# Designs tried in a protein design chat: VHH binders against PI-PLC X domain-containing protein At5g67130. Part 38

Target 1, 376 residues: PI-PLC X domain-containing protein At5g67130, of Arabidopsis thaliana (Mouse-ear cress) (q93xx5)
Amino acid sequence: CSNGNCQLLDSCSSATDCVSGLYCGDCPAVGRSKPVCTRGQATSPTSIINGLPFNKYTWLMTHNAFSNANAPLLPGVERITFYNQEDTITNQLQNGVRGLMLDMYDFNNDIWLCHSLRGQCFNFTAFQPAINILREVEAFLSQNPTEIVTIIIEDYVHRPKGLSTLFANAGLDKYWFPVSKMPRKGEDWPTVTDMVQENHRLLVFTSVAAKEDEEGVAYQWRYMVENESGDPGVKRGSCPNRKESQPLNSKSSSLFLMNYFPTYPVEKDACKEHSAPLAEMVGTCLKSGGNRMPNFLAVNFYMRSDGGGVFEILDRMNGPVLCGCETLSACQPGAAYGSCKNVTVQTRTPSMDSTAGSNSGGSYSGSVQFSRSLAS
Key: E = the ipSAE of ESMFold2; O = the ipSAE of OpenDDE; V2 = 0.75 times the mean of E and O plus 0.25 times the DockQ between their complexes.

## First folded at step 19 (VHH; framework vhh_rezetamig_d1)

Design bb5 (from w03 with R52Y K104R; at its last look DockQ between E and O 0.68; V2 from the best seeds 0.00; counts 0 for: pae E 2.1 > 2)
Fold by OpenDDE, look of step 19:
Structure bb5 (fold): chain B 376 residues (1-376), chain A 123 residues (1-123)
Amino acid sequence: as target 1 above (376 residues)
Amino acid sequence: QLQLQESGPGLVKPSETLSLTCTVSGGSISSSNYYWGWIRQPPGKGLEWIGYIYYSGETYYYPSLENRVTISVDTSKNQFSLKLSSVTAADTAVYYCARELPDRRWDYPFDYRGQGTLVTVSS
């Protein structure tokens, strides 16, 4: 196959070989040196099963969404930082990302996105003014009237009314889900249908508690539980809560954010991370959460996978909750809960050969396409 | 103020061993609250972690580099070192030594680093 006709897991030589929604990529980290067409888009869960509370769905989230390896450099400055993504915000959203983690700092008399240290932004850690990214979000929300985007801010902004002003300037107020309507004490969120109807399609959370009252930006830890980030969060068989979070099985919060990214991002290893280990961790976190399915799955390098990747995992997270099926792809709209169609999941069982990790610093030899849109 | 400074050759031949030393000033490497590590940035790429060492000598390496990397500490000199064996062109990068936080849960796990030193692998 070639020229856009290659299906999932078919051999490919270029990004253009694969059908829409797929990209051509290898995964040497799991012993696959030959590139194949790999899934590159999420299935909208609401397109399959609509009308449920927002906290019944699982959404893909990008960790440090802005920390794009392909992001332009500041003039005359070398960026010295870890990258977490390879795609633009616009492309992320188009590919089905619905959660964005953003680190916002005061910098250069403005608010900037920085992947930085010590709570300060530096020229070598700065990416761009935050408003640029928010305008991308606005454009997406404007063009996609049924979509809901969630932003979680690691907040190092000290400017008075900084966040509220920023979001207003970006034109995002019209989509704003107000704090006053956010459920407390673990209650269900409004249905996605109602949220869309009311145009409350932007959820914003901050790490600074005072800003809820001061700026109307929801304090994250009042509304969600979250597992540990970094290496503790990807440790097999363990899903501990962040110290800032209530226990994962707490009934005081109705949202569950699952972090699944190592402390040090490794681009070449991401395809392995997004395979069987992630699926296993979902089970672990589900159990730790008292049989609560995470509402957000946060990952690095979200496009990298050994076939189904995070997208397949998302389907497996949504299926059981939304329709009682093993995967979202088996759900039948309008059918009774548990009525599943027979779907052939062509997943290559990743040979978890634990031993293969040692030798060859595998690099992707395939072409990854990020500029994809969800098939209307 | 804590300062870290890398030192070593800027050019290494393929198959040889890259050797760098980090000199720490303004603080003690014997602090029990931190790890001391090495990271690198290949041209046009992001930072990559190599490994870190505790003052006791306990080491942790990136798995893919584990067989080639040795990090050591010299508390008497307030230094720690990196050895990377069997280098190839892929090991060309700016190398940084860094102080790493004991809690490795954050996405930016160090608070201080050196200025970096370019090491080029070339015949």
Scores: ipSAE 0.680, ipTM 0.875, lowest interface PAE 0.7, mean pLDDT 90
Fold by ESMFold2, look of step 19:
Structure bb5 (fold): chain B 376 residues (1-376), chain A 123 residues (1-123)
Amino acid sequence: as target 1 above (376 residues)
Amino acid sequence: QLQLQESGPGLVKPSETLSLTCTVSGGSISSSNYYWGWIRQPPGKGLEWIGYIYYSGETYYYPSLENRVTISVDTSKNQFSLKLSSVTAADTAVYYCARELPDRRWDYPFDYRGQGTLVTVSS
C-alpha cells in the first residue's frame, strides 16, 4: 500500500503512506524490522459521548510538554538537558492532547519554560518564555470553541502575581475555570456542556498551595490524586501515590492524574512503553484507585507506539466509563449504557479491567457508579 | 565544593572499547545518599542515561546497553569508571559523569555534573 491507503499496522515508508490520522512509526525495541502505520491522533471522548461531568472523561496529557527534541536552540547556547516530546504545543493539541505539564521558572527577568534542576533555570536548560506556549494554547481555544485544556504547572515562579499576570497577558483569562467552581469534596465537576457554555475551558493548577489564595491558581492536590512519577511510578504491579497526593483510593477529590514515564526519557523505547506495558499499568492504577479510572494519562513521546499506542489505550479507558463498552469506538451515541457496536481491535492489548473477567460491571469514579445493565 | 571531571581518550575505533574515568573532588564518593552515574549527549540530541554505581559496587545499567557497559568504582582513588565495548558511530557523544539523586522521581535527576568529554567513534 501507499499514497494514503495504508491502514493501521500496514508497512510504511513515510506518514503519507498511511490514512489520515496515522503516523509511520518504527519500534526496534520490540524487534520490528520496518515501520508500520500507528495511531497519531486521539478520538475526542466528548465527540462520542457528550454532557457528562468533566471528571468522567480521560484526557491525554504530555509530560514536560514544552521539552521538544526539535525545539530551536537559544542563540549561542547548546542545550544540555533531556527531551520529553517531539513536536510543538500546537501540534500536540491538534493531535488530541488536552493536558499539558509545564515547568515554569523565574529566568531572564521573565517566566520561562526550563527542563532543569529544581528552583533554578540555566541557559543550557531553558527553552523559551512561557508566554509563547500560552499563546499557542490561546490560539487553540479560540479556534476550537468546544475544547477544554488543562495545564499543570510545576511552579518555581517567585515574582509576585507572576502566574496570574502571565496568563492574563497571554489572553487566557477569558477561558479561565474559576477556583470557586472546582469541587473539593469528591463531588462531580460541572458537565463538559456547562463548562463550554460558560466558556470555562482552561483549567490551571499549580504545585504551590499559596498561589490559590494569592493569584486564583488552583493548588493541584486539593482537586486530584496522583501516582508517583519517574521510575517509582512505572514499576510493574504497583501504582503508589506521590507524597503530595492523598492515597489513590481516597474519595476526597474528584480527579485522578496517572503518570507513566521513566525518570530518564528514552525516545527509542517509548514505542514499547506505550503498548502492552502501559495498558497493564492502567489496570493496576485503576485497582489502586479503588476502581476509579484516571482522568489524565501523562506520557513522554506521546506518538510512539507499536500500533494503537496511547490513543487506543485512552479509548479503552473512556469506553467503560462513558458508555459501558470495552472501547470508546464501540460507543453508540444515544444508545443505552452497555449497548455497543462491533469494532475491530488491531493491536493486542491486555485487559484493563482489574476487578473481573468478561461480562462484569464495576464502579469507576466519584459518587457515581457504572454497572452493566442486564447482568446476571 | 563537589567537582566531577571526566578523563579518557577522545577517539575510539569501531568495535573497540570506550573507557572513561570520573574523578570526584571536594567530596567523598562513599556517600550512602547518592548514585554515581554516566550520561551522554549524541550530536543534536538530548541527554541519554547509561547507568549508575553505588559506592559499595552495586550497578544498574540501561537495559539496551547492559551487554556492552561496565561501570566500576575505586573508593581509594575517589573515582568511578565507564567501559562501553564494541562501539559504533552511534556511540559518538559528549560523555558526562554525574551524582544522581536516589529517589529518582525528579525530572532532572542529578545535582552535580562534570564538564563533559567528547568521544568520537571513527576509523
Scores: ipSAE 0.521, ipTM 0.815, lowest interface PAE 2.1, mean pLDDT 87
ESMFold2 (binder alone), look of step 19: mean pLDDT 81; pTM 0.820

Design bb6 (from w03 with G37S R52H K104R; at its last look DockQ between E and O 0.66; V2 from the best seeds 0.74)
Fold by OpenDDE, look of step 19:
Structure bb6 (fold): chain B 376 residues (1-376), chain A 123 residues (1-123)
Amino acid sequence: as target 1 above (376 residues)
Amino acid sequence: QLQLQESGPGLVKPSETLSLTCTVSGGSISSSNYYWSWIRQPPGKGLEWIGHIYYSGETYYYPSLENRVTISVDTSKNQFSLKLSSVTAADTAVYYCARELPDRRWDYPFDYRGQGTLVTVSS
């Protein structure tokens, strides 16, 4: 197969070989040196099962969404920091990302997205003004009237009314889910249908508690539980809560954010991370959460996978909750809960290419296609 | 002010061992509050964490590099070193030594870093 006709797990040589929604990629980290067509888009859970409370769905979230390896450099400045993504915000959203983690700093008399330390942004850790990303979000929300985007801000903004002003300037007020309507004490969120009807399609959370009252930006820890980030969060068999979070099985919060990214991001290893280990961790976190399915799955390099990747995992997270099926792909719209269609899960046994261990520098550096939109 | 400086050859042949030394000045490496890390940035890519060492000699390496990496510390010289064996072209990068904060919640946990040294792997 070639020229856009290659299906999932078919051999490919270029990004353009794969059908829409797929990209051509290898995964040497799991011994696959030959590239195959790999899933590159999420299935909208609401397109299959609509009308449930927002906190019944699982959404893909990108950790440090702005930290794009392909992001332009500032003039005259070398960026020396870790990257967490390889795709633009616009492309992320188009591929089905519905959660964005953003680190916002005061920088250059503005609010910037920065991958930094101790709440201070530096030239070599700075990416761009936050408003640029927010305008991308606005454009997406405008063009996609049924979609809901969630932003979680690691907030190092000290400017008075900084966040509220920023979001207003980005034109995002019209989509704003108000704090006054957010459920407390673990209650269900409004249905996605109602949220869309009311155009409350942007959820924004901050790490600064005072800003809820001061700026109308919801304090994250009042509304969600979250597991540990970094290496503790990816440790097999363990899903501990963040220190800032209530226990994962707490009934005081109705949202569950699952972090699944190592402390230090490694692009080449991400495809392995997003395979069987992630699926296992979902089970672990589900159990730790008292049989609560995470509402957000936060990952690095979200496009990297050995086949189904995070997208397949999302389907497996949504299926049981939304329709009682093992995967979202087995759900039948309008059918009774537990009525599942037979789906062929093309699981490719990782062929351990014996040559993957050979230090021969020949890793397929194929181009990953990120600029794909969800098929209307 | 704490300063870190990398030193070593800028060219290494394939299959050989890359060897770098970080000299710390303006402060002691024998601090219990920090790790001493090696990181690298391949051309056109982001930072990669290689590993770190505690002043006691305790080390932790990135798992995929564990078999090739050795980090050592010499407190008497206020230095720590990196050895990376069996190098390939993929190991070409600017190498930095850095002081790593113990709190790993930071996206960039290095409060001090060297200027970096380019190491090219080429025949």
Scores: ipSAE 0.898, ipTM 0.957, lowest interface PAE 0.5, mean pLDDT 92
Fold by ESMFold2, look of step 20:
Structure bb6 (fold): chain B 376 residues (1-376), chain A 123 residues (1-123)
Amino acid sequence: as target 1 above (376 residues)
Amino acid sequence: QLQLQESGPGLVKPSETLSLTCTVSGGSISSSNYYWSWIRQPPGKGLEWIGHIYYSGETYYYPSLENRVTISVDTSKNQFSLKLSSVTAADTAVYYCARELPDRRWDYPFDYRGQGTLVTVSS
């Protein structure tokens, strides 16, 4: 095949061989060195099923979104740190990323993005002033008036009012979702339609609890549960909560952030990580969360996979919650919940639970797994 | 002040074994609170973690490399070493030795690092 007509998993020699939304990728880590058309773009869940509470959707999130080779080097310094992504923030947003994890530091009398240690930024771990990335986010929100973006900050900023001033200077205050509107007791968030109508399209969370009262930046773990990141978060059969998080099955907060990336990123192996192992871990984390589907899936090297990748997995996370179907592509806009198209799916890995939210799970009809725990 | 220094050949032929030694000075390698790591940076790419060793000899390697990697320690010489077998052009990188913090919470968990040595795999 050629000329933009190659389908998912068809052999290819360039990205222009593949239909829109696919690129020509390889995965030597699974023993496949010949390229195939691979998904590189998300399907927007709100373009299929709109109007639900924000906490019913799952969004792609990039871990250390800024950590890639695109930032200019500091004069006379080679950057020596791990990279977690391959493309710009603008390209990530264009491809359907809607969550960004950013690490912010006091550095060079400014706030910089760094991939560093002990809250200290060094010349060789620095990427760029944070405002540059935030201006890319502002441009995206301006150009795409119905889109919602979430920023999770690992916060090492000690400058007084540093975060609030930074975001205002980037022109992001007009999109700001106010802390006063964030559910604190596990209730539903406003609908995505209401959030867009109010122009409350940027959610920002910090790792520093005091910043909520001091600067109006939400303390992350008041509003979400989160599993452990790094090697503990990719151990098969286990989805433990972070120290800062309540247990994953706690219903005291409405959002669930799922991390899936090893402690040390390796670009060469990411395509294997984002295939069957990720799909299995979603099932594990769903169960650990008391049959609550995660709202964010945070990964390294988000485009790498052996075929459908994180994007296909997101479709399978959104379909059951948003429309009662196995995958998002089976949803029929305007149809009753559970009224699904016939779609072709890849050979199935172990099934994921089809329910999310509070303890609404119950039996998973038609699978080898007859029931889920209802006493969570 | 603690210092780490890499030594070893800068040119290695394909299929041969890359071999490097890290000499630690200004402190003891026999610390119970740290790991001793080998990391590398291929041209134009980010850092890659190869593995580490505890001073008593326990090792942990990055999974896709573990069949090719051996890290060893000689506490009497205050040194640790890397052997990477069956090298290809993909193993060309600047190699660093480093002291690694064990708590695994940090994005760059090395509080001391050598200056690095370029190893080129070429025939």
Scores: ipSAE 0.694, ipTM 0.892, lowest interface PAE 1.3, mean pLDDT 88
ESMFold2, look of step 19: ipSAE 0.611; ipTM 0.861
ESMFold2 (binder alone), look of step 19: mean pLDDT 88; pTM 0.892
ESMFold2 (binder alone), look of step 20: mean pLDDT 88; pTM 0.894
OpenDDE, look of step 20: ipSAE 0.853; ipTM 0.938

## First folded at step 20 (VHH; framework vhh_rezetamig_d1)

Design cc2 (from bb6 with R104Y; at its last look DockQ between E and O 0.66; V2 from the best seeds 0.72)
Fold by ESMFold2, look of step 20:
Structure cc2 (fold): chain B 376 residues (1-376), chain A 123 residues (1-123)
Amino acid sequence: as target 1 above (376 residues)
Amino acid sequence: QLQLQESGPGLVKPSETLSLTCTVSGGSISSSNYYWSWIRQPPGKGLEWIGHIYYSGETYYYPSLENRVTISVDTSKNQFSLKLSSVTAADTAVYYCARELPDYRWDYPFDYRGQGTLVTVSS
């Protein structure tokens, strides 16, 4: 195949071989010698099934969303830290990311995004002032009036009212989902339709409990259960809860954040991580959560996989919950729960060959084309 | 106060073994509170964690590297070392030794790091 006609998992040699929304990606870590058309964009679950409570949907979340391998250097400074992503916040949102994990620090008489240690930011771990990223979020919400974004803050900000002032200065207070409307006892959240009608389209959580009363920023673990991050969170066969979280099968809160990324990111291995291992872990975490599907799936290097990746997995997470079908693409808007389209499930695996190819890989810049609806 | 210094060859041929030593001064590597780590930064990339060693000899390596990596410690010399076998051009990087905090929550968990040494894998 060629000229934009290659389908998911078809062999490819050029970025333009693949249909829109796919890029030509390799995955040496899985033993594949030749690249295949690889998915780089989400399908919005609300574009298929809308009007359900917010806690029935699964959204893609980027771990350390700001930690972009392609971010410009600060003047006169070499950045020396781990990277978790490969594109801008704007591009992440345009590709269907709807959750952002951000680490915020007091730094340079401002609030900065840093990938650092002990609540202390250094020039060599700093990325940029947080307000720049938040202005990207504001622009997205302004230009996309039916979209909802969630921000999870690892919070090292000590200045009084630092977060509330920051978000107001970014113009985000008009989209703010108020803490007073957040369910605290495992009830359903408002429907996505109601949230959009009220313009409550930005959910913001902090890791610091006092900020809820002080600034109106929700304390994360009052509203969600969360599995352990890092190596314990990717260990096959278990999905242990984070120490701040209640057990995953606790019904005291209605949201479930699933982390899936190793303690130390390695760009070249991410494509393997986001393939069969992730799909298996979703099943493990579903069972550990008492048959509750996660509402957020947080990953590094979100576009990297050996084929359908996190996007295909999200479709399979949303299908059963939203419409009773195997995958989101089988859902029929307006039909009874469990009434599904006939969808030919592709079980093709990427070709495997121990003879290494010459492609270097390492970026999201494959054949993924920007969606017109995300651009407008 | 504490200082870490990498030493070893800056040029290694493909298929050979990269070998580096870290000398710790101004403090002891015999501590129950820390791990001693090797990390690297390939050109144009972020840091990659290779592995660490506890002063009593226990090691943990990044899984995809573990069949090529050996980290060892010599507490009498206050040193620890890295051997990375069967190198390719993909192993070209600045290599750092570092003291790692055992609290696994930090994004950059190294409170002391060496200045780094460039190792180039080239014929």
Scores: ipSAE 0.602, ipTM 0.857, lowest interface PAE 1.7, mean pLDDT 87
Fold by OpenDDE, look of step 20:
Structure cc2 (fold): chain B 376 residues (1-376), chain A 123 residues (1-123)
Amino acid sequence: as target 1 above (376 residues)
Amino acid sequence: QLQLQESGPGLVKPSETLSLTCTVSGGSISSSNYYWSWIRQPPGKGLEWIGHIYYSGETYYYPSLENRVTISVDTSKNQFSLKLSSVTAADTAVYYCARELPDYRWDYPFDYRGQGTLVTVSS
């Protein structure tokens, strides 16, 4: 197959060979050296089942969203740090990412995104001014009026009113979900419908508690629980809470962030991890959370997979909660809870009926796409 | 001030063993507060963690490299070393030794690092 006709798991040589929403990629970690078409876009859960509280949905989140292996280098500076992604923020959002983890530092008389140490940004760990990424988010929210984006900030900004000023300058105030309306004591969030109607479509959390009162930026640990990051968070059969977090089964918080990424990122291994091992861990964390489904799934290299990848896992997370089916793909809009369509594991991505809005086929800028344009 | 310096050959043939030594000065390796790590950066790519060693000799390696990597420590010389066997072109990189913080709170957990040494695998 070629020229946009290749289906899921079909052999491909270029990204353009795959049908819309699929990308051409390999997975050497599982012994697959030949590239095949893999899933590259999330199904919007709200497009299938709308009108539920925000904390009933599961969303894809990118760990260190800004740490893009393909990000431009600073002039005259060698970057010596780890990468967690290989796609632009804009492309991540277009492909269905709805959560962004950002590390913000004071640097060069501004606020920068950095992969750094002990709250200090260095030239060799710096990526770009944070405002650039926030402008990408603003552009996305402007172009997509029904979408909700969540930002979690590892916050090393010491400048007075630094965050509030930054977001205001990026034009994001108009989308801001106010702290005063955030549910406390484990209560449900507003419905996604209400959030959209009120244009409260940007959730921002910070790791600094004082900034909630000082700047109106919500303190993360008041509103969500989170499992450990790194190797302890990917250990089979274990889902411990992060030290800063309440126990995962705590009823004091209504959001659950699930981290699934190793301590040290490895691009080549990501495709293997984003399948059965991740699915298993979701089950483990569900149990640890007292049968609470995570609302955010945070991963590295989100496009890497051996087929369905994180997108299929997301569907399996949303299906049971939203409609009572094993997967979101089995949900029937408008049907009673538990009324599931027979989803023949069609190895073949059913032609999503054209009536789903022109989801402008997301673009992927990462290296997984073998489309080396042979510069002729 | 703590300083780390990599030393070893800059050229290794395929299938041979890459051998590097890190000399630590201005501080002791015999500290219970740190790991001593080897990391590398292939051209045009990000950092890759290889492994680390504790002053006691306890080691942890990246799983995919475990069979090829040996890290050792010589406390008497205040040095630790890397051996990587069966090298290929994929092992071409700038190699760094670094002091690693035990609390994995940071994206970049190395508070001190060597200048790095380029090792090229070429026939």
Scores: ipSAE 0.890, ipTM 0.954, lowest interface PAE 0.5, mean pLDDT 92
ESMFold2 (binder alone), look of step 20: mean pLDDT 88; pTM 0.896

